# Ledger of designs, part 55: VHH binders against F-box/kelch-repeat protein At2g24250

Target 1, 374 residues: F-box/kelch-repeat protein At2g24250, of Arabidopsis thaliana (Mouse-ear cress) (q9zuh0)
Amino acid sequence: MAMKKKISTSSIMPDWSQLPEELLHIISTHLEDHYFDAVHARSVCRSWRSTFPFPSSLLRQSYSLPAFPLESKDLCCTLEKVPLFLFRVLTPPDAADASSEYFLGGLGQDKSNDHVELPSPLQCSVKVNVPGTEPILMNMLDCQIIPLGHKYRLMIGCNPEEYSAAFLPLNEQGGGGEFVALLDCTDLFLVLRSTEMRWIRLEKPSTASCKELFTFRGRFYATFFNGDTFVIDPSSLEATPLTPHIDSNFLVPSGNEELFLVKTDFLRCRVSRLDEEAAEWVEVSDLGDRVLFLGGHLGNFYCSAKELPHGCGLTGDSILFTVGSRNVTYPYKYGVHTNKRKAEDNINCWRSSRENRVLFRNRYDPVLSFRVER
Short names: E, the ipSAE of ESMFold2; O, the ipSAE of OpenDDE; V2, 0.75 times the mean of E and O plus 0.25 times the DockQ between their complexes.

## First folded at step 23 (VHH; framework vhh_8fcz_2)

Design l6 (from i3 with T108V; at its last look DockQ between E and O 0.52; V2 from the best seeds 0.00; counts 0 for: pae E 3.1 > 2)
Fold by ESMFold2, look of step 23:
Structure l6 (fold): chain B 374 residues (1-374), chain A 124 residues (1-124)
Amino acid sequence: as target 1 above (374 residues)
Amino acid sequence: QVQLVESGGGLVQPGGSLRLSCAASGFKFDDYKMNWVRQPPGKGLEWVSAISGSGGRTYYADSVEGRFTIIRDNDKKMVYLQMTSLKTEDTAVYYCARVTKYSLWSGVRYFDPEGQGTQVTVSS
């Protein structure tokens, strides 16, 4: 009869889940306004998850609106405020491939009822649905995440239908609820005023299809495929033409600070900023740290490149067209010298840099997916 | 200072022709879509025609389509309205305007005059 020796091991490290609530509260007061610090803290354990609320700025806010009147049946109408982010996949050091992977889209909680509690590392993940592929779960710690603002999406009926919509809060104080929403419905505009919660038909100021509909500095802006462009006052609903009137324009708000006009002829483009005091457009040769994204399903917007590392392939002072038939493009930059036609080379415009080749893997809803080859 | 000066109006018999002129100054003329607007006696303003900044596109109200032609000369900073086959209903004060407002609620165009206008009278 031989005596068995039992060997046991014990790991000794601090169990962060054992911190008292009072200490967790102290920790929570030291978190900065970095959107994802709270998400990371929530992944530690149930106690931390209960103490650190999910950041409201990352939630897709939904608002019930009056039913949309179609035929004899009223359809449910919901306005969603969808936060937009650019995700850059972090690359291990000394990678042989110099390319950078990017995903751009709206963030929201998974609406399917199969959302389960996952182990701590996977609860800090985002699901990326690229058409034609299996959904991808990405750990947020493996990505650099850059906020891009938000997009409003109007959901009508049982199947989500996205219509071009612009939403403008009228109340400057925090708790005020007055707003105006403007919706593009092919042949007409619809307006919903919070003071009169029903959809009202409006006439369009142009016979062409509406191309872009957005807000800037408390007013609506509408562009049309025939080159018509209007500024619309939310109170009077008067539309005033915005000059110049040209085809193939892109209007790009940069927050509430600047409004850019990008004019293109397929080979080169020119950029102007609106000088509201002079009522004119002033040409610019410098976008600062901005990367403009133009023509895609997410609309026209910009990304600040100050948080992007140099050499990642996506740099400031550049324009990336996400519209077109080719899946390969290059950022446009000012003053690029062309080697093919020396005598016709005008460097006083924006044109293809022929550097940092961009390969689009998906340009359609729900996510812009692309790789930049440096 | 922005100035728009209309001229070329007058008395004409039905079926006649007339050419209106508008001289512009004080702004970057090439950047603006230009419009002709008219005010018949005792009535509100009525949009007539528009032309893009480059001159490549023209637009007309149904009531004048085929009879009126809008033309611009960006070198001379002029816009013209060539009117033919004039009718009694065309009697109005005609204004040129670089900015017209559009009411999305009513579908009506209107503007604040920047010039004196020019009177067109069509009568037998």
Scores: ipSAE 0.271, ipTM 0.597, lowest interface PAE 3.1, mean pLDDT 73
Fold by OpenDDE, look of step 23:
Structure l6 (fold): chain B 374 residues (1-374), chain A 124 residues (1-124)
Amino acid sequence: as target 1 above (374 residues)
Amino acid sequence: QVQLVESGGGLVQPGGSLRLSCAASGFKFDDYKMNWVRQPPGKGLEWVSAISGSGGRTYYADSVEGRFTIIRDNDKKMVYLQMTSLKTEDTAVYYCARVTKYSLWSGVRYFDPEGQGTQVTVSS
């Protein structure tokens, strides 16, 4: 009985860092439409990083706007279209803690590419700017990148202050169409119409600070910290209050498909979608594959669970609500709220679930970092 | 049909107090922020106070802050305005109303519906 020595072919994982430059060049030409793959490629090693350019599509698009008249000084004004991403840092399988770390923010090219000695192996290809801190190099090699859409910001001055802005193209025609931009300033709104190319002062519909300004299907939406919510017609610049008026309302656009209203008393949520045809809010018990993120500094956003890896801790048909004062995020799922005291009060609703705990690590615009604990 | 019926107005001396009431019907009352507005003689409509749908947040014009208190009872579908330390300049017809529109150009609020209002006269 000849014991066949199982030659354990130690599958020597090929050192991918040693790929010929010619081959890397060929690969790079095929990644033009796969900008995330290019980002990952740049994180493999120095040679790869030098071969794979940072994708231009991930850079902020900037538009020069007319100067902003402030205190008799014309300040340069630039509108930036900022792509937002959710980054999931993959924990090594051996890591005892089944927790996933997430970062919400923008991608930036490390301009110091030639001068910064990065530790080997190179795992970082993206620079994250956190206000008040040194730029952070993010491990992109073991990171999943999920697109969340875009936000607009207005940069004013030489030391640019960022202002929240909403941008609405009026004519979808390529590169030079009519647009309206609405800017949130401290005490007022400013509007710029492409036809006039001047900033005009507007009155705010609320006395509170604006929480979020965004666009959905050709209209502006403005939320305020006092619970005021308005839809604004871009032509007439008339604001209509959205009902119901409650102390805590959240609007979250799901791309161009759905606008959701979430009413919360922290224990329970009611979710409605806007029926534009009927001009009514319709209560929903199902969000499909959508995960709604509420209460963050970056505003409200959604993610498709289909884009999330298995076991990431985030599931579709759920709401993650961040309670700002506690820096804790709770998941909400639709189901029976069991009141232990009165069986009769079993109401189907969006209720807080303790299944997952989300801990915020950093709350700096433009980067939000949080950990999901199972 | 949306109805708002104001009551509680009257003649009072400076420094006096009045309580206005508004009965609401024809809409989901708790979904709406409710307002008190007033129209002084020969003047335009002036916003006075507002209360959120839940009643958790209240708002006041500078001219009445500290003197007026807005309260609502969602069960009874009532809004109240407790007025204290009344001044002659508080003389007006008072209306309960919902904001239906806001002009960003002018800052003008549009209210609906406008009921009959209740007359408040502050005079020595």
Scores: ipSAE 0.717, ipTM 0.892, lowest interface PAE 0.4, mean pLDDT 82
ESMFold2 (binder alone), look of step 23: mean pLDDT 81; pTM 0.819

## First folded at step 24 (VHH; framework vhh_8fcz_2)

Design j3 (from l2 with D30S; at its last look DockQ between E and O 0.03; V2 from the best seeds 0.00; counts 0 for: pae E 12.4 > 2, placed apart)
Fold by ESMFold2, look of step 24:
Structure j3 (fold): chain B 374 residues (1-374), chain A 124 residues (1-124)
Amino acid sequence: as target 1 above (374 residues)
Amino acid sequence: QVQLVESGGGLVQPGGSLRLSCAASGFTFSDYKMNWVRQPPGKGLEWVSAISGSGGRTYYADSVEGRFTIIRDNDKKMVYLQMTSLKTEDTAVYYCARVTKYSLWSGTRYFDPEGQGTQVTVSS
């Protein structure tokens, strides 16, 4: 395995293992918010590894919760915060195959005893769980790593129980680490405030089944199979209708900057952004540098193409549907022409580009795994 | 108490037709999207079809699209699955179901059958 290193023809690579501990401590204080740089620094030598702790943001954090109110037994209940990443496996620049390998999921450091005694580069590995196989160690030095936020997982008793949920961290001066959670149960919503640590039963604002829960700009959003969409205030628990016209296929927050609505029959799609001031959806033809990933087991998200190098097979201003039964698909682009062009018919929408073929190896829990061929 | 009672299964030759029924009670039927799921011999549950609470929208798995039709009657609290062009791989126990559990990781709903199901056997 060879990393492509920057090489100067007139210089010798410095021996970074000789840096004094005082300078290493200074470097480590500047990396506490750059967790993958800290992981890479740990691979230099034992001195660096002892100075740079494994970042806590790459570990799964757990929170104890009150007993779940819908179970007849008084079972313990925990909330696990799982960080999510897109991993792109680096390919030697002289590789003949024009493909890139990707993994998407919540991954962390391998803590097995067998790997603690190995050389420093092996301690920078991540376990990848592909269903039907033993977990695989993937060396993070072989990957470009793109953070995608996090997901929360509810555990009840000794058995996992999974409920659709949305979580809002509270960002208050001197009071960080507090949160509000909204859970979709079959017949009702459940709300937990970390400051109170008691479940509150909340009637659903629609008679239909809830389709999706997420957060945007400090509030909860709930979509329903009948097309209803509501914004729920985390303090008052008031639900205010949000008026998409008839039915929502996918709602995709892009950070706190934009909320996109993607309507599709999987042959064509149309994209709109929410104009909160007008309470209306405005059709758009341009996603900028965004690549949208829709319908997968980890939800709907976006990635900036500026984080993705040329030739990796994923490009901006595109949509990749990760749902469906076929193992092969293509990203969607706006304005793709057909074989028989007519007076701009069928070009005012997003369609399969027939470029950068995507081959899925796994679409199911716990990891989305795919290759992109150019 | 919620009850879903499936019926209308039977033995059919390949290419034949069959209509399954599901009678619902114990909940506000028109408020819920209803699903058909099936369990082939020796396999887990497999989603087949769904219909919105109003009946205005229908959804089908790729394997049955064009052959199966889902219908509901909210006055009678019934959901039906009209099956045509049946194949041997359609052999399964068929259940109607509501969505009862969610996966935080996948967004996938777990279907929890409430009834005994109805056996469909397609053989020559």
Scores: ipSAE 0.000, ipTM 0.210, lowest interface PAE 12.4, mean pLDDT 71
Fold by OpenDDE, look of step 24:
Structure j3 (fold): chain B 374 residues (1-374), chain A 124 residues (1-124)
Amino acid sequence: as target 1 above (374 residues)
Amino acid sequence: QVQLVESGGGLVQPGGSLRLSCAASGFTFSDYKMNWVRQPPGKGLEWVSAISGSGGRTYYADSVEGRFTIIRDNDKKMVYLQMTSLKTEDTAVYYCARVTKYSLWSGTRYFDPEGQGTQVTVSS
């Protein structure tokens, strides 16, 4: 009985760093529209990084706006369109800690390092800036990058202070480039219309601080820390309160398809979707393949579970609520039975999952950091 | 149909107290922030107080802060305004109302519906 030696074909990953420069150039021309692949390519080695340009689509786009009247000084005003990503950095297999790290936020290019060879195994083409800490260089070779959309920020002054802003393009089809921008200031809103190209002061519909400004289906939405929520007509600049009025509401747009309302008491959540035709919130028991991220300084986000790596700790029909003050995360699933709670608890709600493998690591605008324990 | 019916007004001396009541019907009461507004003689509407849908948060105009207390009973669909240390300047018709719209241009709040209101007169 001849013991067939299982030749463990150790899949020796080819040394891609040895590819001829001519071939790299050819490949580079074919990756122009594949920005994630370009990021991965730039992370292989110095020669690859030099050959593959950093994708412009991953960079912040800046638009010059009229000067902002602040404290009797005209300050330069720049609107930034910031692409947001969820990206996972894989821990090397040799690392004792089998945990995966997730980052939520914008990506930036570290131009200073473009000509520097980074030590193995760290090859980075993307820099993550965490306020108060040293920049984090990430190994992007095996990084999974998930687009989450865009956020608009207004940069004011030479030492730019960032302000939350919502940007709404008007009449995209007519080529006119019309838009309305709504800016959150401490005590008031400011609006800029493309037709006027000047900042106009507006009154806030709430006395509380604005939590989030965003756009959905051609309207502005504003949430406040006191639970106030408003839909704002961009033309009339009239705000309509959204009901129900509760202390803890989160609005989450799912692209242009659905707007979700999440009501939470930290122990349980109720989720509703907006029926615009009926002008009512309809309670939902499932989110499909969607994962909702709530409570971050970046705002509320969604992603498809199919975009997440296997074993990341997040699945479809999930809500991840981050409480920054406590550095904790709460995962919610629908219909989860918690053995500890009395039979009288309405099973028809979103409840905290028994297994929480997602740990909150750091909360800095514009970056959220998570760790997932395996 | 949305109905708001105010009661409890009357004549009171300065320093006196009154309790206003508002009965609500025709909508999901707990879903709405409720407001008290007043209209002094010859003046426009003035916002007085508000209470969140759950009743957990209350808001007051500076002119009534510390003197007035707003409470609600969601089971009974009632909103109350306890007024103490009444002043002559508190004389007005008081209305219970929901805010239906805000103008960001003017800061104007639109209320719907306005009931008949209840007259409060503070006089020596």
Scores: ipSAE 0.713, ipTM 0.890, lowest interface PAE 0.4, mean pLDDT 80
ESMFold2 (binder alone), look of step 24: mean pLDDT 81; pTM 0.823

Design j4 (from l2 with S106T; at its last look DockQ between E and O 0.02; V2 from the best seeds 0.00; counts 0 for: pae E 13.3 > 2, placed apart)
Fold by ESMFold2, look of step 24:
Structure j4 (fold): chain B 374 residues (1-374), chain A 124 residues (1-124)
Amino acid sequence: as target 1 above (374 residues)
Amino acid sequence: QVQLVESGGGLVQPGGSLRLSCAASGFTFDDYKMNWVRQPPGKGLEWVSAISGSGGRTYYADSVEGRFTIIRDNDKKMVYLQMTSLKTEDTAVYYCARVTKYSLWTGTRYFDPEGQGTQVTVSS
C-alpha cells in the first residue's frame, strides 16, 4: 500500500528561444530604456538577436562641427562623445581572491576585420584590446558593466590626438538644440555657439597646457598643468581665476549638483564642496552614494552606488586613486582607524581603508569593442 | 629648468630594432602627456607617438602602429620608444616633447625643441 516514489533530480531551465516572435516584440518594448538588458537579450539566440536592436547609446557618438577656415584649406572638426564604463572581470567560482578586478575605459568600435569563433555560440562578447597584450574576450552574459558617463574628444584634420572639450547645453527646459562648446586646440581655445555657428578664437588664460575642460552650473572650467584654474563665462567668454582659490590635486564635478575639491598627499586626503553663495569650500565627511575615481588616464569621474551590483567589491562613499604605474589601489574612506593610533593618525580625514583591494587589469588605455555574432 | 635628454639611437639594418630613451627633469613629469616626434632628413617634423601622464593611454601615427611601442616610467621620469621592424623611412632625428602645438591657421604641427634629439639611421 505504501510505495516509495523515487524522483530523479534534474536541472531544467526555461528555453527562452522557444518564445513566439509576437511575445518577443512585447518583451522588447519593455527593454528599450534598459540598454544593457537589451544587449544581454540579444545573446539568448538568433531569434532574440533579430528582434532586439543593438542600442545605439552604447556606441561612440560622433558630431561633425563646422570646418575651421585656415588659409586656403578648411580643417575638418569632429567631436566624439565617448561613453565610459567600468567592466567587472568575472572570476571563476573556484578562484578566491579578496581583490576586485575591473577594466575602466571607453567603448570603441571594433576596427578588426578578423572574426573569430566565440567560446559560446550565438552569444555577444566584449573584446578588450590592451596595447602590447593579446585581446581578451568576455561573454556579455558574464559581464557586470557600470556606466560612468561620457568624455568628449576632438579630432582636427588628420590629428588622432585627444583634446579636452566641454559641451554646455543651453536652456535645457526651454527647448533643444542650442549649445556652447569650448575646445582646446593646443595653441588656443575655440568656442562654438550653436546660435552663431561661428568660431571664436580665445587666447589661453595660462601659459601652461590645458589639463581638463568641464562644465559646472552653466559655466566652463579649465584646469592647467601648472595648477591654474579658470572659470569661463559662456556668454562673455571672459576667463577669471576660480574663487575661492584652490590648492588641490583634484577638482571633480558631480553633475551640476556639487563641485568637489580633493586635497591629498596620497596618504590621506580631505574633501570639500563648493558653496558658491558663501564663497567658501566646505569640508565634507560623506560623499553619499558616490565613488570617485581620481587621477587615471581618463581623468576624474564618479559613479553612483546605485549602479553597483551587490558583492562587486566597491561601495559608495569612497575614493579610488588610479595615478601612477601601479594597477592596485584601495578605497579611501572617512574616519578610518589605522593599525595603532599615533599623533599623526588624524581620523577627521580620508585614508586607505585596506579592507578591499581593487585591481584595474588594463594598465594602459584599453579599446573596448562590442562584437556581436551574426 | 626643463630638460629632456634623448638617447638610444644608432645605425640599424631594415627589420632591426632599437629602443629610444628620454630622461626628463625640471618639471612635474607625471602631469604631462609625453610625445615622440621625428624629423626625417631635409623634412619637417612628424608626430610619432604619445602617452598620457598616467601611462594608461597610448597613441600612434598610422605609419608606426603595430611596430612601435611607447612606454613611460613615472618613478624614473623616463619615456621610451621601443621600435621594431624598422624601415628606411624611419630614418630621422627623434625627439621627445611634453606638448606638440597645432596651428589651426596654418594647419601644421610644431613644437619647441627641448632636447638635442637622437639619430636613428635605417640602411642596408
Scores: ipSAE 0.000, ipTM 0.205, lowest interface PAE 13.3, mean pLDDT 67
Fold by OpenDDE, look of step 24:
Structure j4 (fold): chain B 374 residues (1-374), chain A 124 residues (1-124)
Amino acid sequence: as target 1 above (374 residues)
Amino acid sequence: QVQLVESGGGLVQPGGSLRLSCAASGFTFDDYKMNWVRQPPGKGLEWVSAISGSGGRTYYADSVEGRFTIIRDNDKKMVYLQMTSLKTEDTAVYYCARVTKYSLWTGTRYFDPEGQGTQVTVSS
C-alpha cells in the first residue's frame, strides 16, 4: 500500500517583481485601456510603477469657468469632475478575523512621490483623495477598486473652497456641447449656462440647507435637510416639488436607469422607484444586484454587487445607511424576519439585519469608512 | 379631482382670534406639504404658512411668526390655521394650497388648486 505522498503544492506566489523589463513594457501596452489593472500593476513594486503610467482617465478632470463673483472679488473658478471609488482593503486569507475595510473617495497621483522612495508598506501606494480631508496614501497591492460614478465640484479661489455643483450637458452630439451648471451656495443657487458664460443668482426653493445636488435623465435634483426635494428643469429653472414630503428621505440615482426614493425610520426602510411616465413612485422589494449607500457626506451612491468580492459581507439587494454623527451604520434587507418583532409588523419592508456586520469607522472624518465582518 | 375648501373666516376686531379650516380631497393628503396663502385687497398673493406632510415641521412668514399656528390632521385630511393677535394688515382672502412649482428666477411659488378662499376682515 504505497502511501501517495500528498505533495502539498504550496502555491508559492511567484515574485512578480522579477519579471523582465521587456515583458513589463509589453504588458503595459496591453493595459492602456484597463485603468484599474494599471493601478494594481503600479502597486507591485517600484520597477513596475516606473513602467506603468498612471491612468489619466482616473484623475480629476478640470474645466476653467468664468470668475465667480464673491464679496466684490472675482475669484477663479474651476469645475472638477471627480470620479468616485469604493476601496476595499483586502485582508490576508490567513488572517483569523476576516474583516474587510472600505473607503469612499477618489484616486489621485502625487507627483512628488514619483521619485521618492517610501518606506514599506507605502512604497507601492497611490494617493486617495477624499473631499474635505488630506490625501491618504493607500497600498493598492491589497486593495480592490470599485467604481461608483462621479461628482462635480466647483473650486473657487486660490485656496480653493469646494462647493457642491451639478453639471448637465445639454447637447452631447455636437462636440462643443451646451451645458448648464448649478451651484449650491449657502443662501442661494448660482447657475452658469454655456451660452451666457456668466454666473446668475437664483433663489432656492427651500429655506433649509441643500443636502445634495445631482442630475438624473437630463434634470437637476435638489434635496434639502428639511425633507424638501425638487426636480429642476435645466432650461426654465423651474422647480417642482417631489412627493411624498417626508423627513429622512433619500434619493439615489442608479445611473440613468432608475431613481430610487428611500424612506427610513432607522429601523425600517421603504424603497420606491420613480415611474416617470406615470409621475409616481412605485414601491419596490428588490434592488437586483445593487447596493445602495446612503447618508454619506459625499452623497448617495450605488454599486453592483458583482464588483464586490465574494464573501465580503455586502450583497446585492441591500441598503447601507450611515449616520456619521452617531458613528452608526444600518444595513437593510427586504423581508428580514426579526424574531423579536410582533407578528403585526408588515414584513413587506426593508429591515435592519439581525446581524449588523458593518462597523462604521470615522477615522478620516468626513470620509466614509467602514468595516464588514465576515 | 383635487379639492380644497376653506372655511372659518369672518369679521374680527384687532387683537382677536380666528381659526381657519381647510378640507382636502382628491389626492394623497399625507404626501403633500400644505400651505396657507392670503391675498390682501389690491395686493398680490402672499405666502403665510406651511406644514410638512407628517406635520413635524412648520414654517411661517415673518409677518405672522409667533401669532399664527398651522396644524394638520392627516386622518381627517384637514389643515388648520389658528390666528391670534390679529392686525388690520391681516385682512385678506385666505387660501389653502399646495405648491406646484417654484421659479428659481423670481422666487415665486405657484399654488394649485386655488379654492374659493375664506375672507378674514380685521377691523375696529
Scores: ipSAE 0.664, ipTM 0.862, lowest interface PAE 0.4, mean pLDDT 80
ESMFold2 (binder alone), look of step 24: mean pLDDT 80; pTM 0.807

